VHH binders against Protein LURP-one-related 7. Designs and how they scored, part 3

Target 1, 182 residues: Protein LURP-one-related 7, of Arabidopsis thaliana (Mouse-ear cress) (q8gwl2)
Amino acid sequence: MADSETPYHPDPEDLRRIPVDLFASKKLPGLSSGDLGFADSSEHLVFILRKSSSSLKSLLDSSGVPLFSISRLHNGVWELHKGDVEKRKDLVLTVKRTSKRFSKTESEVSFAGESSENLVIKGVPFQKSCTIYSQDSIVAQTSLMYKLRQIYVGRSKFRLTIFPGSIDHSLVVAMVAIFLQG
Key: E = the ipSAE of ESMFold2; O = the ipSAE of OpenDDE; V2 = 0.75 times the mean of E and O plus 0.25 times the DockQ between their complexes.

## First folded at step 1 (VHH)

Design a16 (framework vhh_6fv0_2; at its last look DockQ between E and O 0.01; V2 from the best seeds 0.00; counts 0 for: pae E 16.6 > 2, grease 25.2 > 24.2, placed apart)
Fold by ESMFold2-Fast, scan of step 1:
Structure a16 (fold): chain B 182 residues (1-182), chain A 122 residues (1-122)
Amino acid sequence: as target 1 above (182 residues)
Amino acid sequence: QVQLQESGGGLVQPGGSLRLSCAASGFTFSDYYMYWVRQAPEKGLEWVSTISSSGSTIYYKDSVKGRFTVSRDNAKNTLYLQMNSLKPEDAAQYYCAKEDYDILTGYEFDYRGQGTQVTVSS
C-alpha cells in the first residue's frame, strides 16, 4: 500500500475490493520439502509457511523472505512477531484460544497497539475449517478442496477466501495458520 | 507443567490382551479430547484412537476397530485403552496425547509421555 494517492489511472475502489482466493498446498513450484504454500488463482506462489518446531513457524513471502514468526505458548496463546526468529521485531498480534471442543474451536485475536477491535476465529482446525470475524462481518474463510470421510486425516490442501477489507492478506494467512495448528 | 504417564504395556502372544492407562496432570483433563497414538520402529507416528472430553464421541483407526476400546475417567484424570485380539502389527510404543493438530504435519501432540511398549510375539 502507497503512502500517497495514485496520480493517474486509479482503479475503482470496488474493483480493488473483491474477494481473493488463495489455495494452500504442499505441491507447488518453488516450495521446499515440508513447506506449505499459498498460491493465487493463477497458481503463482504468494506465501510460504515453514515449520521450525511444533511451537515455532515462519510465514515467508514467495521469495523466501521472512514476514512473520509464529510462536505457540504453553497456555494456549500464540504470538505473531514481525520478521525472522533471529531478527525478531515488534509483536503484531496475539491469538488466544477461548473455547476448544472437537467439533468447534474459538479463538480471539488481539492486535498490539491502541486498537480496541478484536477479531474472533471459529471453526474446526483438523478439518481445515476456519472463519475469521470482525464483529458481524466475515474477514476470511477456509474450505477443504477435497471431501473428508475421516476426521483424523492430516490433509494440507484447502482454499482460503479473503473478503474485501482493511486487513493485510499476509496477516489473514498468519491468523489462519495459527488457528489451524490446533 | 503438562504431564502424561503411560503404563500397562508388555509382551503378549498373538490373540492376547493388554490394558493401557494414561495418568494426566498439569491441565484440565475433562476439557480436552485425548488420543492414543503409536510408533513402530520402521514407521512414523500413527493415530490409533480419539475420545471426546465427555467420553461420548469415540473414533478408531480402521485396523483396530472391534479389537480396541478407548475410555476415560475424568474424576481420576485417566485415559484407558483396552486392547484385545492383539496382532503382530500392533507391536509399538504407545503414547497418550493431548491434541495439537498441526496444519503442516497433520496430527501433532502438545505433550506425550515416555510411552509404554507393546510387544506381540510368539
Scores: ipSAE 0.015, ipTM 0.374, lowest interface PAE 7.4, mean pLDDT 77
Fold by OpenDDE, look of step 2:
Formats: sequence, structure tokens, C-alpha cells
Structure a16 (fold): chain B 182 residues (1-182), chain A 122 residues (1-122)
Amino acid sequence: as target 1 above (182 residues)
Amino acid sequence: QVQLQESGGGLVQPGGSLRLSCAASGFTFSDYYMYWVRQAPEKGLEWVSTISSSGSTIYYKDSVKGRFTVSRDNAKNTLYLQMNSLKPEDAAQYYCAKEDYDILTGYEFDYRGQGTQVTVSS
């Protein structure tokens, strides 16, 4: 009697406790020239970052639907709004650079509305390295992807690890995008 | 092709004034932040000023605040830098720069002109 091993369906709640990796690259199938794509471990496109101008960007889903607009107000200050660049709706969050010492950058994230949650992003944008903190907890982290046996580390690809939490992945991607531009 | 051409540099005495111009072509000028940067001998590239697409947002290096004024004419695709009360430490090659930030490469100032030389000497 072959014990029909019932395929283990992980509890959706358990899946939420696993960190998620996204891989950022300009070389993804279906990606338009100039866009930055974020793909999952199966190389499925999840998000697209599109540049409209030097001060305006859009974060799109995999189908090309605008989720957020990113705009620069002044040096070190960015705003994230819901919707398309042309139809910006509600302010979601702001990112302000608070420190730039040598190669290290720190930024503060303030959410609009009643949310008292403050996040801090620290890292080295040139190295595509940053960490998003919520108080003492890590929300997300980026790092360059290394190829074995390469003398030079390519900067064309980086990994984003999102840790389990309450923050939407799209917001994490947006914050990372904003920070790495600083 | 993106082209930037600076002009207006020259030799002035301390306390003098110059007005730099930058003619832009090959892109939609009105859609981009523009920058002035300078490079003095044996020094690295230094940021001087930023002006937003509409001109509503402006930033200056602290050392030039109150003396330099950045402006733009989008109809003429031209960027300007009025420099007053020039000091010897302002002597440098001045460049107009267009922001072209690539999140993957990290470059912010990919396009610069040939520059115009500013000399401040008694």
C-alpha cells in the first residue's frame, strides 16, 4: 500500500515567514530598454522601475500597470505617490537623506497618514548595498551579486532580500530604488 | 545625441562677475534637472548648483550661496550661471551637466560639456 504522500501544502501563513529574494537587472526577458526589472528566484518579472525623467520614475507591476510614482522634490528628498506619474494620487511616503559621509548614506523614511512607523535606510549606494531598518528589526537588505572567479564585481545586478513583515513588497522596492539613487 | 556647450568663462579680478551659459541639445531640456559643476586644478569634480526642470527648485554649494545664481530658459534650451563677487577659490573649469542617473551604474552626471574656464586673479 504505497503511502500516498499527500503533497505538503505549506500554510500560507508559513510562507509569509520566509524571506523573499528579488533580483534586479536590466537584462530580463520582456523588459524594455532602459527599465530596471525585479524578478523572483524563478526569473518571473515582479516589478518594473521605469524612468520618465531625471526627477520622475514609475514603479510598475509585471503587467506594466503603474503602482507608484517617485518624484524628487529637492536634493535628498523624494516622494512616493500612488498611481501614475500623470495621475498621482495620495502621498504614501517620503525619503529624506539625513547623512552622507564618504560612501555611507543614511536616509529616513516617513509614511504619510496616521502611520507612526519610521524607517531608516543605511548603506552604500555605489555598492548597491543598503539595509532598511524598522527600529531594531531589518525589513530588507540589498547586495551585489557576485560571480565566482570574477576579478571584478559586476554592478549590473543586485539582490534584494525582503524579510517577513507588514510592509508591502512594492514599497520596499520603491524605497530601495529611491535610496540607491541617492 | 546629447550635447552641452558651455561659454562665458574668462579672466576676472577678485570681486568681479561672469555669466556662464550652457546651450543644450539632443534631449528634452525642460524635462531634466541641470547642474553646474567645476573642477579646479588638482582637485576633483565639485558640485556647484542644481536647478529643477521648471526652475522652481534650486540648490547651491554653501561656498557660493549669495554670490552665484543659477537660472534656465527652457524655451532657449539654455542654462545660466551668474557669478558675482568671484574669489580666487572659484577659479576652475566649469561644466554644465545633465543628470542621467542609472541605478545600476550609479552615474549621475554622464553628460557634460567641454567646459569653460574661469580664472580669478588679481
Scores: ipSAE 0.006, ipTM 0.269, lowest interface PAE 11.2, mean pLDDT 84
Fold by ESMFold2, look of step 2:
Structure a16 (fold): chain B 182 residues (1-182), chain A 122 residues (1-122)
Amino acid sequence: as target 1 above (182 residues)
Amino acid sequence: QVQLQESGGGLVQPGGSLRLSCAASGFTFSDYYMYWVRQAPEKGLEWVSTISSSGSTIYYKDSVKGRFTVSRDNAKNTLYLQMNSLKPEDAAQYYCAKEDYDILTGYEFDYRGQGTQVTVSS
């Protein structure tokens, strides 16, 4: 039935969706020294996080093209803009630490424009622990890959699980990067 | 060797209830997130719920929220799924899954059980 008059219909394969894992590491094939890479389960790079300064970072695609810039402002507020740090475009979202002390942190994400949904991020940045919530459901969650390695200072390896939903994976990765830095 | 044994499935009428169990062995159960996934005939795997290692963080697929409850007993190495108000759309083979730590092999979940069938019909 190529000529259906309904402009939308459920994707017949929606019931097959499962969570998607990205694996964060500073040691991945094709990754430059100093960058943090996010790879798929086959170790192919998907996103690259690159530091420009203590308050500026870029999220790049696998080819090194800038997708977003991350700007840290005073008082626990971060902004995400389209484009690189030097040629930033439209504001996409803000992340504000809504408070809690030492050990556990909570933050709120507000999308630019007329989005009605805010997200909440909870976790322990020092331990690479991060869960992103949309109301009562999770959007994404980090997890420990190696118990002993989690205690080792300077190691940045972790798993990021992105659950089925409508939020773009590059935005999820950007939000995780923001939360774990603060 | 990781072993997962699902049980508690069966035939139930619409609106009925079932409680699934997953007995785990061969790993330190309390260290891992656990998942329920399901597979209907001729469809791929569908995520149903996630529970953190301590049980303090729980997530559900939107279509089962308010009807399904996941829980775990770390002392008994057992994962549970209480399913209430079952619908024909819930009919599937249900599997529990352990969180995967080995990115070198490319596996995301280790489905080592045979699963348990849930059938909903009148």
Scores: ipSAE 0.000, ipTM 0.125, lowest interface PAE 16.6, mean pLDDT 76
ESMFold2 (binder alone), look of step 2: mean pLDDT 81; pTM 0.814

Design a17 (framework vhh_brivekimig_d4)
Fold by ESMFold2-Fast, scan of step 1:
Structure a17 (fold): chain B 182 residues (1-182), chain A 122 residues (1-122)
Amino acid sequence: as target 1 above (182 residues)
Amino acid sequence: EVQLVESGGGVVQPGGSLRLSCAASGFTFSDYWMSWVRQAPGKGPEWVSSISGSGGSTLYADSVKGRFTISRDNSKNTLYLQMNSLRPEDTALYYCARDEYDYVWGSYEDYSSQGTLVTVSS
């Protein structure tokens, strides 16, 4: 990351005030082949999603430092752990598919440890449609870029909008990545 | 770059069998999980089955478990779906896809633009 413009260091106060958009694409500067990047509105790479093996993924920061590993236990069940897939550390959260209807998938997010913070994810993974709910509030939502025909046009790209709240952006990105896997 | 071409669909009576094929090109086939996804008329897409790059792990939707078998031939860059004991509810357009993760991150062009139609009717 030697020539990077700036590290991604959002102030928690700023994150609580306005929605933040991240843009997912495989064709961003600084990505290795097969990686999926998440960039801010200024096109600066913020997060990298990388395949480590056929069933394991890593979420990295813009410098390539592993933040989380994602493991698929079986269809509809995933675990997020701190650190790299090669040496997993603490369990952070578990995502379980709770409903699969003809037009909609639902999953529940359970955080490790004793917490009242349970989230629900609803959408259609195939269409890159995903909304994360905390009770009656929206935490984050994805939209396929070509549907709205805004600044960025292309089926290979999607937008992730993170609404004001206390959940770390890295965890939101990880939850979206997990849900969109199935 | 990436191309996926499905074939093998058709019209079959309830209880019948079909074998679907997906010819892949433009990527290292053995490095990717591959999946079958179907879309029934007027309904949203439904994941059917997935297979690991080596073929050592397979996953199935509850609706098809015990009736369908996913397999691959990495020497031929081809994915298969053997469908037995077909039901009217299996009527759908069937698509092959690179790994759900790659499928989600990829363009629509990472899937066959056509799919292969399976109709189960008496």
Scores: ipSAE 0.005, ipTM 0.167, lowest interface PAE 10.2, mean pLDDT 76

Design a18 (framework vhh_8k46_1)
Fold by ESMFold2-Fast, scan of step 1:
Structure a18 (fold): chain B 182 residues (1-182), chain A 124 residues (1-124)
Amino acid sequence: as target 1 above (182 residues)
Amino acid sequence: AVQLQASGGGFVQPGGSLRLSCAASGFTFDDYAMGWFRQAPGKEREFVSAISGSGGSTYYADSVKGRFTISRDNSKNTVYLQMNSLRAEDTATYYCAAEEGFYDWSDASAYDYWGQGTQVTVSS
């Protein structure tokens, strides 16, 4: 019985074996104005990041169904909750910026109710540079993508590579979205 | 090279109007939200207004709602701030800034690129 209407549902074996690439852009088919989309290698939309207010964002599936709400509590402190901004459910995780030295940022991720080690995110948000660490391993990493000639009007995209592991892809995308806000 | 060039500032009497312009180059303008911020002497930089990449959504600080209008012309890579019913407390250096749309539009620290600013002085 399938209870998900999203087309993106990675097999647990894929999460354990091979890296998965998602491509982030505001100019993807199926996006509304102002949205940031995450698409697979075939430009099939998987996740949508939507701004609801200055301190509130939503991560949605490709059909526009809310997965998580993202809220900024203080400068450098963010919370991720299940559901949409209207029907917020359980707290999932908190992201806290631990250092910011010029453009370089480091943040720590704490899971609600967890006794496990925190995750660490490091990078340069304005360059779309982000690496998520779990202990000695890399969970995910972003890299910028450019077109050399003006064939595509000089548009930039960034790639998010999610390495094999047990963390749900929607949570990885949410953590990246939070981190890239500074 | 990335450039944001703000212009249109000057001296105006209370109740007057000014139109600020910010010309952008060196990046894909349509992919960026544009914001206006201002800083008065001895004060912190404050949010004034923002507009989404498509122009479909606009935001205003409470102090300027009903008096200021933000707009953009993506064919000219330019964002505008129409300022009506100007008051002495609007006196500040006005900065334009560019942001990828998923950053916080009211938070100056979220913006990727900044212009040098244009001075607006409202006095009798």
Scores: ipSAE 0.015, ipTM 0.186, lowest interface PAE 7.8, mean pLDDT 79

Design a19 (framework vhh_8h63_2; at its last look DockQ between E and O 0.56; V2 from the best seeds 0.00; counts 0 for: pae O 5.3 > 2)
Fold by ESMFold2-Fast, scan of step 1:
Structure a19 (fold): chain B 182 residues (1-182), chain A 120 residues (1-120)
Amino acid sequence: as target 1 above (182 residues)
Amino acid sequence: ELQLVESGGGLVQAGGSLTVSCAASGFTFDEYAMGWSRQAPGKERELVAGITSGDSTYYADTVKGRFTISRDNAKNTLYLQMNSLKPEDTAMYYCAAYEGDFLYSEYDYWGQGTQVTVSG
């Protein structure tokens, strides 16, 4: 016996109460050579990461529109700005590596503006392992795709799970991309 | 052309020791982080040990205290010394290199592997 209920149309806030999986790969439909794509479970491209240099990357939406530029300032420090590498806008966040060991790397995320709460990223970039924390809560976590199918042994693919919360998915993807650069 | 060739596997009794080696060519070995992963039948692949260009090391909890990873930059060779071997260590062992940027790393640069079988 099921209870009758008013038809429910979830808005974006309600949808953020369910974990979302994205899959990172260089071999996705609609992706240009040299790009890294982030797709949903149906292989629909959601974000594109484009490398301009060793110190400069762009995060684009599925249509190729630049959302953010990622700049490596010096060893262990990155900045995320709105816009593309040629038309940079406001600073969004800064990522600073606080500890680097092969067994465990840690970084701190500082948002531009009035908010004082920093995020912490911990993991092993070599394994594409990454967990983003907001205090005691998990924001997002990565894992290697070969866990799902034993026939694939390459490390060019990984899963990103974004847990329910208030942080935009594009910012989570940008933070993961910054951290896994190592 | 980057190549990794593993060797040194074989049959060993439980409690025994074995060293597997990885000969690297086609890149500046001493600038790369290197690792050893393994895959047993019916299980997912596991990274068991890693070593940076600066000789910082990583070990999975399953092998910590028993395995030692090392590198010889003069010989372009990576080693895994395996002590106190257990039947659960039976697996194909692969070495891997990362190319500068971990996000874009090509772990497809691992070799054909070397089989380690622990009986006992």
Scores: ipSAE 0.072, ipTM 0.451, lowest interface PAE 4.5, mean pLDDT 79
Fold by ESMFold2, look of step 2:
Structure a19 (fold): chain B 182 residues (1-182), chain A 120 residues (1-120)
Amino acid sequence: as target 1 above (182 residues)
Amino acid sequence: ELQLVESGGGLVQAGGSLTVSCAASGFTFDEYAMGWSRQAPGKERELVAGITSGDSTYYADTVKGRFTISRDNAKNTLYLQMNSLKPEDTAMYYCAAYEGDFLYSEYDYWGQGTQVTVSG
């Protein structure tokens, strides 16, 4: 006869129902000069953003393996492509600015493939303010670690909070990188 | 090598307009976010307006609707058009360059400033 009640062991998915923080900085252990790193709360690199030009950047994993290429078209639309191979044949999403009023900016994210559902990004790029929405739900949100306006040469950092959901964290980081660039 | 040179300051009557400019050299201008800060005597320096490499803008509440920031990447020049000027706008105006498209102040570059004085 089997036990009437079996204790439920936590599913790995249950342990992932909390928000994840990533911390963006230009100065982190293991980060090459000129790169922007996204690290966990222990300063372990998770993603690296590497610039090739103002219109072309790569998102890398912690080991430096290319995940996505980020490019801006001459019409102002941003494209995200998989890997570092034939970039334009592996389109993942596009980002297009849809509104700019004084300091407020809105952009629309369109995914390639079957679904035509869009995400909306709102914020003030200059102030590192960025919130990604899926309809009425928040997917991710930035917050400042330090106030802007310094007299001395220094650095500022920001925090990216990614809320539980089905959207891959590397895609969230890429969308934030695009939006904050303008 | 890096150089930021402000110009265009001067004396103007309240309600008037003035444009200040910042000529930049020694770096890849279109890769930097840029901004204008101001400092009145005895006051802390404050950020007035900013613009990203992608032309997204920011304005302090005290100048919103009156000031316009713009950049010309072909001329490596940043502008601040100031309309409806008030005596409270009197300050030294500084051009700043911020490293990277993410608007983080990893390394701030400042010019020498240009004086704007608004009378009466």
Scores: ipSAE 0.229, ipTM 0.654, lowest interface PAE 3.8, mean pLDDT 79
Fold by OpenDDE, look of step 2:
Structure a19 (fold): chain B 182 residues (1-182), chain A 120 residues (1-120)
Amino acid sequence: as target 1 above (182 residues)
Amino acid sequence: ELQLVESGGGLVQAGGSLTVSCAASGFTFDEYAMGWSRQAPGKERELVAGITSGDSTYYADTVKGRFTISRDNAKNTLYLQMNSLKPEDTAMYYCAAYEGDFLYSEYDYWGQGTQVTVSG
């Protein structure tokens, strides 16, 4: 009698309470050379980070549609705008470095508009490691998939864990991209 | 062709200071993360310090507070200021370039190295 394991259909509300893992890699199916892809656990491409220049990047969806443009100002502040690099629309958020101690970096995220939400990112960009904080709560965290051995560290892959919250995943990816390149 | 040429190595007494440099050519320097690694006799090569195109830095625990990595994009040059040198810092120091600032690199470039010797 094959115990028909009733497929556990998690309550959609419960699914929203589960952390989401994205895996960043340059080697993903459907990814163009030079791009950084973010894929889910099933290796489905979710986001694409495309570099236009050292100070200009685009965040695309899996279909290649531009979602955001990332730009660095002369004063070192990073800006995220909606839309394509060529047709940047509204400012979404800014990222400013506030502290640097050896390898540890802290940055503040300010959202444009009426949003009073401020985020803080802390970590070591060179190690592709950071944590995004909303006050006392963790929004997201990155880690290298491989242990940094003192020798050659494969820095081509890292994991992004997004914790349940109200922040759009695309924004999280954008913030992570900004911080890790900064 | 991408080239990295290290210089500035030499003999220094313990407690002394030394600055090594790496001249880069043949690639867009400001789009690369750069780093210093060292290899002592009989030991494995280790990453000493790294710097991204955005000037974020990394230091090995053994050199934190003593070494400073910096870059001059206008001169396509990478620097490593080494203070309070110890005999344990004796090694061949290598400059490395990592293509892409974020995760765009699939391969690394290395120079020929410059020898740093710290006498006790």
Scores: ipSAE 0.017, ipTM 0.323, lowest interface PAE 5.3, mean pLDDT 83
ESMFold2 (binder alone), look of step 2: mean pLDDT 81; pTM 0.816

Design a20 (framework vhh_7sr4_2)
Fold by ESMFold2-Fast, scan of step 1:
Structure a20 (fold): chain B 182 residues (1-182), chain A 119 residues (1-119)
Amino acid sequence: as target 1 above (182 residues)
Amino acid sequence: EVKLVESGGGLVQPGGSLRLSCAASGFTFDDYAMGWYRQTPGKQRDLVADITSGGSTKYGDSVKGRFTISRDNTKNTVYLQMNSLKPEDTAVYYCAAVDEYWGDEYLYWGQGTQVTVSS
């Protein structure tokens, strides 16, 4: 099957002016059982997170084409590689959990190669609470979603707000997925 | 089979005390942080208290100084001692367990126990 869709790219000017919301749910159209989907504000599926095991995940575009493979290593370290699990390419970033407790988790993100600035992720994963920091600035933040008159609908449904910046949305989604899922 | 079983809830008058217990089975208790959350209808679950495998504790602002969380690793049980109870403490109280190394992939919730504070 050859379905070539343009990858999700919001207007570059919007990345510099206004926050962008993505909505995560396991009940979006186009998902397979167990998948977590990320949709835009128009309810169009943008990214799919697929689990092969607790140690292996893939981030796919809306057409099911693999963008990144996510691997859990020893000592609470995750690696993000370009491409599929079977066709892995270059290392993109590493996420290491630096502080772990029930009410608070912290992780550091190190980009491979050319990027010298580490990011910090803080939050409470089981509450789908996550904030990504670049120095003193917020890159992205998650919050739980309500459905049916503000009634809590479950752990897998949350909003991801990406603040204006230069980091690709697919990388932000991957970092959030790593932090909230392991 | 993983189980978290809460007990000790009930009806109590303002100013009273209750002790909640959560009996855990089916996982290595000593590797997990344990916590208590509460929920009222139409609201998200809020942190009441948590305790790490090493015994470090954290409390929600509304319960600090009144509630005490503790754990007994020999009995695979976590406790919440609730003193000076107020009507606003009325909620369903949930026990939770999270793996300290793998996080949400090994997160478990109990079924909840009702606490009602009324005269």
Scores: ipSAE 0.000, ipTM 0.195, lowest interface PAE 14.2, mean pLDDT 79

Design b01 (framework vhh_8k46_1)
Fold by ESMFold2-Fast, scan of step 1:
Parts: C-alpha cells; sequence; structure tokens
Structure b01 (fold): chain B 182 residues (1-182), chain A 123 residues (1-123)
C-alpha cells in the first residue's frame, strides 16, 4: 500500500508547482534544417516542430519520434491528432480562428472528449505573442526576445512560459505552434 | 469537407415519437461535432441538440431536455435525434450541422449544413 508516497491531486501526472520556461529557436543543437526546436533552460532539446507542407506539421520529441500530427482543413481550422500522418490516431483538439484583426488575433481550442472547457488564445502571431487562457486563468504565454527592435531572424526566437496546471506541455507547445504559424 | 443529408421527418400525433437521421459524406465525419437545429415558419433557426466528435458530450436546449436524445455512429457516418413525447410546438424543419469547435448553442460554430427534414406534430 503506497498511496502516501504519491501525493494526491486532480491530475497526478502534473507535479509542477512553478512556471516552466521553454525557448524556441531554429538554431538549437540536434535540429534538422527548417525545424523549430523547443529547449529547456539548460538548452536541452525537448520538442521539435517539423513542417511537411503549408497545411501539415508534426510535433516530435527530442529523439524525432512523432507525438502529434497537425493538419489544416479547407476552412482554415487546424486539427491535432495523436501520432504522425501515416499512423494517425485519435483527434485530440481543434484550433479555430474566432477573430483575425491586424492588431490582434484570437483562436478557440476545443478538446475532443467529454468534459473539456474550450481554451482561448489571444495575441499577435507575427510578433510571436500569444497567451492561452482557461476562462480567467493563464495556461501559457509567449514573448519575443527583441520585441521593439527586431534583429534579422530574431522573430524566430521566443520564450514560452507554461504555468502550473493539468495540461500536458506537449499540447501547450502544439497549441502555440498552431496559433503562431497558422 | 462534409456533405449532410437529414431524413426521418414526417407527421406524428402529440405524445408520439420520431427518429431523425443525418447521414454524412466525406472522410472527416468522426472529427466533427454535430448539431441539430430547427426552424418554425416565421421564426429564427434555434438550437435543439449537439454531440461531440466522440459522442462523449451531449448538449440539449431546455425545451427538449429529457424528451430528445442525440447519438452518433461514427462507423456509419450518421448522427441521430430520437424525439419522444412530441408536442405541437416541436413542429419545424429540422437541420443537421457539422462543426469543428465544440458546440455552445451558436449557429456560427457550425461550418456545414444539411437539407432540412420536416416534422409536423398535429392531431
Amino acid sequence: as target 1 above (182 residues)
Amino acid sequence: AVQLQASGGGFVQPGGSLRLSCAASGRTFSSYAMGWFRQAPGKEREFVSAISWSGGSTYYADSVKGRFTISRDNSKNTVYLQMNSLRAEDTATYYCAAGIVAPKYATSEYDYWGQGTQVTVSS
């Protein structure tokens, strides 16, 4: 009987109690040309975003194993499925633009399954700016390193802060990638 | 990506039952949330019921809750609306709709619409 060894919480998988920073860059060690990598504070690669076409992307782990396939439908909505496009499994979530204005963009995230609340993403994709909301709570936010005076290629580098919560970090990364590159 | 065809409407007496079917063509049916809406003559199209892509979440208008049941069969690309204890005020053309965002009662959340099927509840 080991129940006391594992602290109880609503989502036992998420033991994080402080925000986690990931850093996105196209120039991280271990990346292939064209890939966008997400690294931890120690520069260890955690996730890879690979673009197969304008309407197809994959999120991979650090060893190149596909976690999710990301596809754009004819109406502009994005779908996230488990696995790669060849080994497609269950639909996880959809991302739909609800407002697209030059000063800000908004999207809604709908999870597949029974009891999910929709998430809202707000930001300026061109500036690598987005915040993911669960009602009034912040799930994650991005910030561009050189917001006011951009250097060449600097806009491909940004920080992603993930706040404590029950949403898997791979899903947060996928939602950010869809919002900023959709 | 989806074409929808509603069927199963007809004439029924008060207290009777009907089952509506919405058959979908296209390869992405299992990825869509599905909804039923109705429109009576001279009125706006109103929400009736919705079901998530997996069938795990269902939503109902207060006027039909407890009387209507929505279900889906993804292997047959079909969504169903079982209508029990029908009333005169349920008389309307019923439309099925597909959307990718989880439904929250709004017509704007549905991207594809089927042709309607007429339901008439009268003695």
Scores: ipSAE 0.005, ipTM 0.136, lowest interface PAE 14.6, mean pLDDT 75

Design b02 (framework vhh_8k46_1)
Fold by ESMFold2-Fast, scan of step 1:
Structure b02 (fold): chain B 182 residues (1-182), chain A 123 residues (1-123)
Amino acid sequence: as target 1 above (182 residues)
Amino acid sequence: AVQLQASGGGFVQPGGSLRLSCAASGFTFSSYAMGWFRQAPGKEREFVSAISGSGGRTYYADSVKGRFTISRDNSKNTVYLQMNSLRAEDTATYYCAARSGVIGPEYARYDYWGQGTQVTVSS
């Protein structure tokens, strides 16, 4: 039986309650040429996006260990698999472009499984604009400038804010990478 | 590149049997639901059967229940349609299709389509 009341939670470090900011840049320490890094506010690398070809990319952790492979298929469709290209494991999710009106793009995310609620990604990829929705709730959003912190991000850099929820940060980063780089 | 290749069609008399096969490549087969659809000349495309990625769930159109059986072999990236007790009204081009997510009869929700295989049931 489900209760709508949450238990008292005295821990201020509960990651499900606190939004997480990552900063995407090609100019972070520890990156190889062509890599896109995602770092925390202290510029520590958390994830690395590496391109093997125009249709094949890998998302790595900070130590260079592959977490996911990203494959582009037909007509705006991408698959995300666990592991690297050589040791591919089960499919995690599929991203399908559902709409493109000039600069504005919409995509749908289907999780592998027989009953899953789809996510929707909307934005303008060339402007690094991306918002991921679960029904009416925002899962994550990119922005070019965050005025509250006076952080200037620019076109070569962008901020990714991941809101509290049940979706792993690595999957959110992968979905953003697919949408913006596709 | 994603490919779906249907085969096994042909000419058969009423009451006969055929087994259709659909070989898939270019995607993670076990994570996609597979469907069979058919279209006769001058008629709408109609749903025949579907199977979930795991093979644990199947759906059949009322017109084929008890006569047709859908199955899959994920080690061979192939879905099958065993057609028994064939009738003249089963004459059509049969198409296999793949979709992500939940299985269902809605052809508009299928992501990939193969070329058809012709089935003709006549005396």
Scores: ipSAE 0.000, ipTM 0.171, lowest interface PAE 14.7, mean pLDDT 79

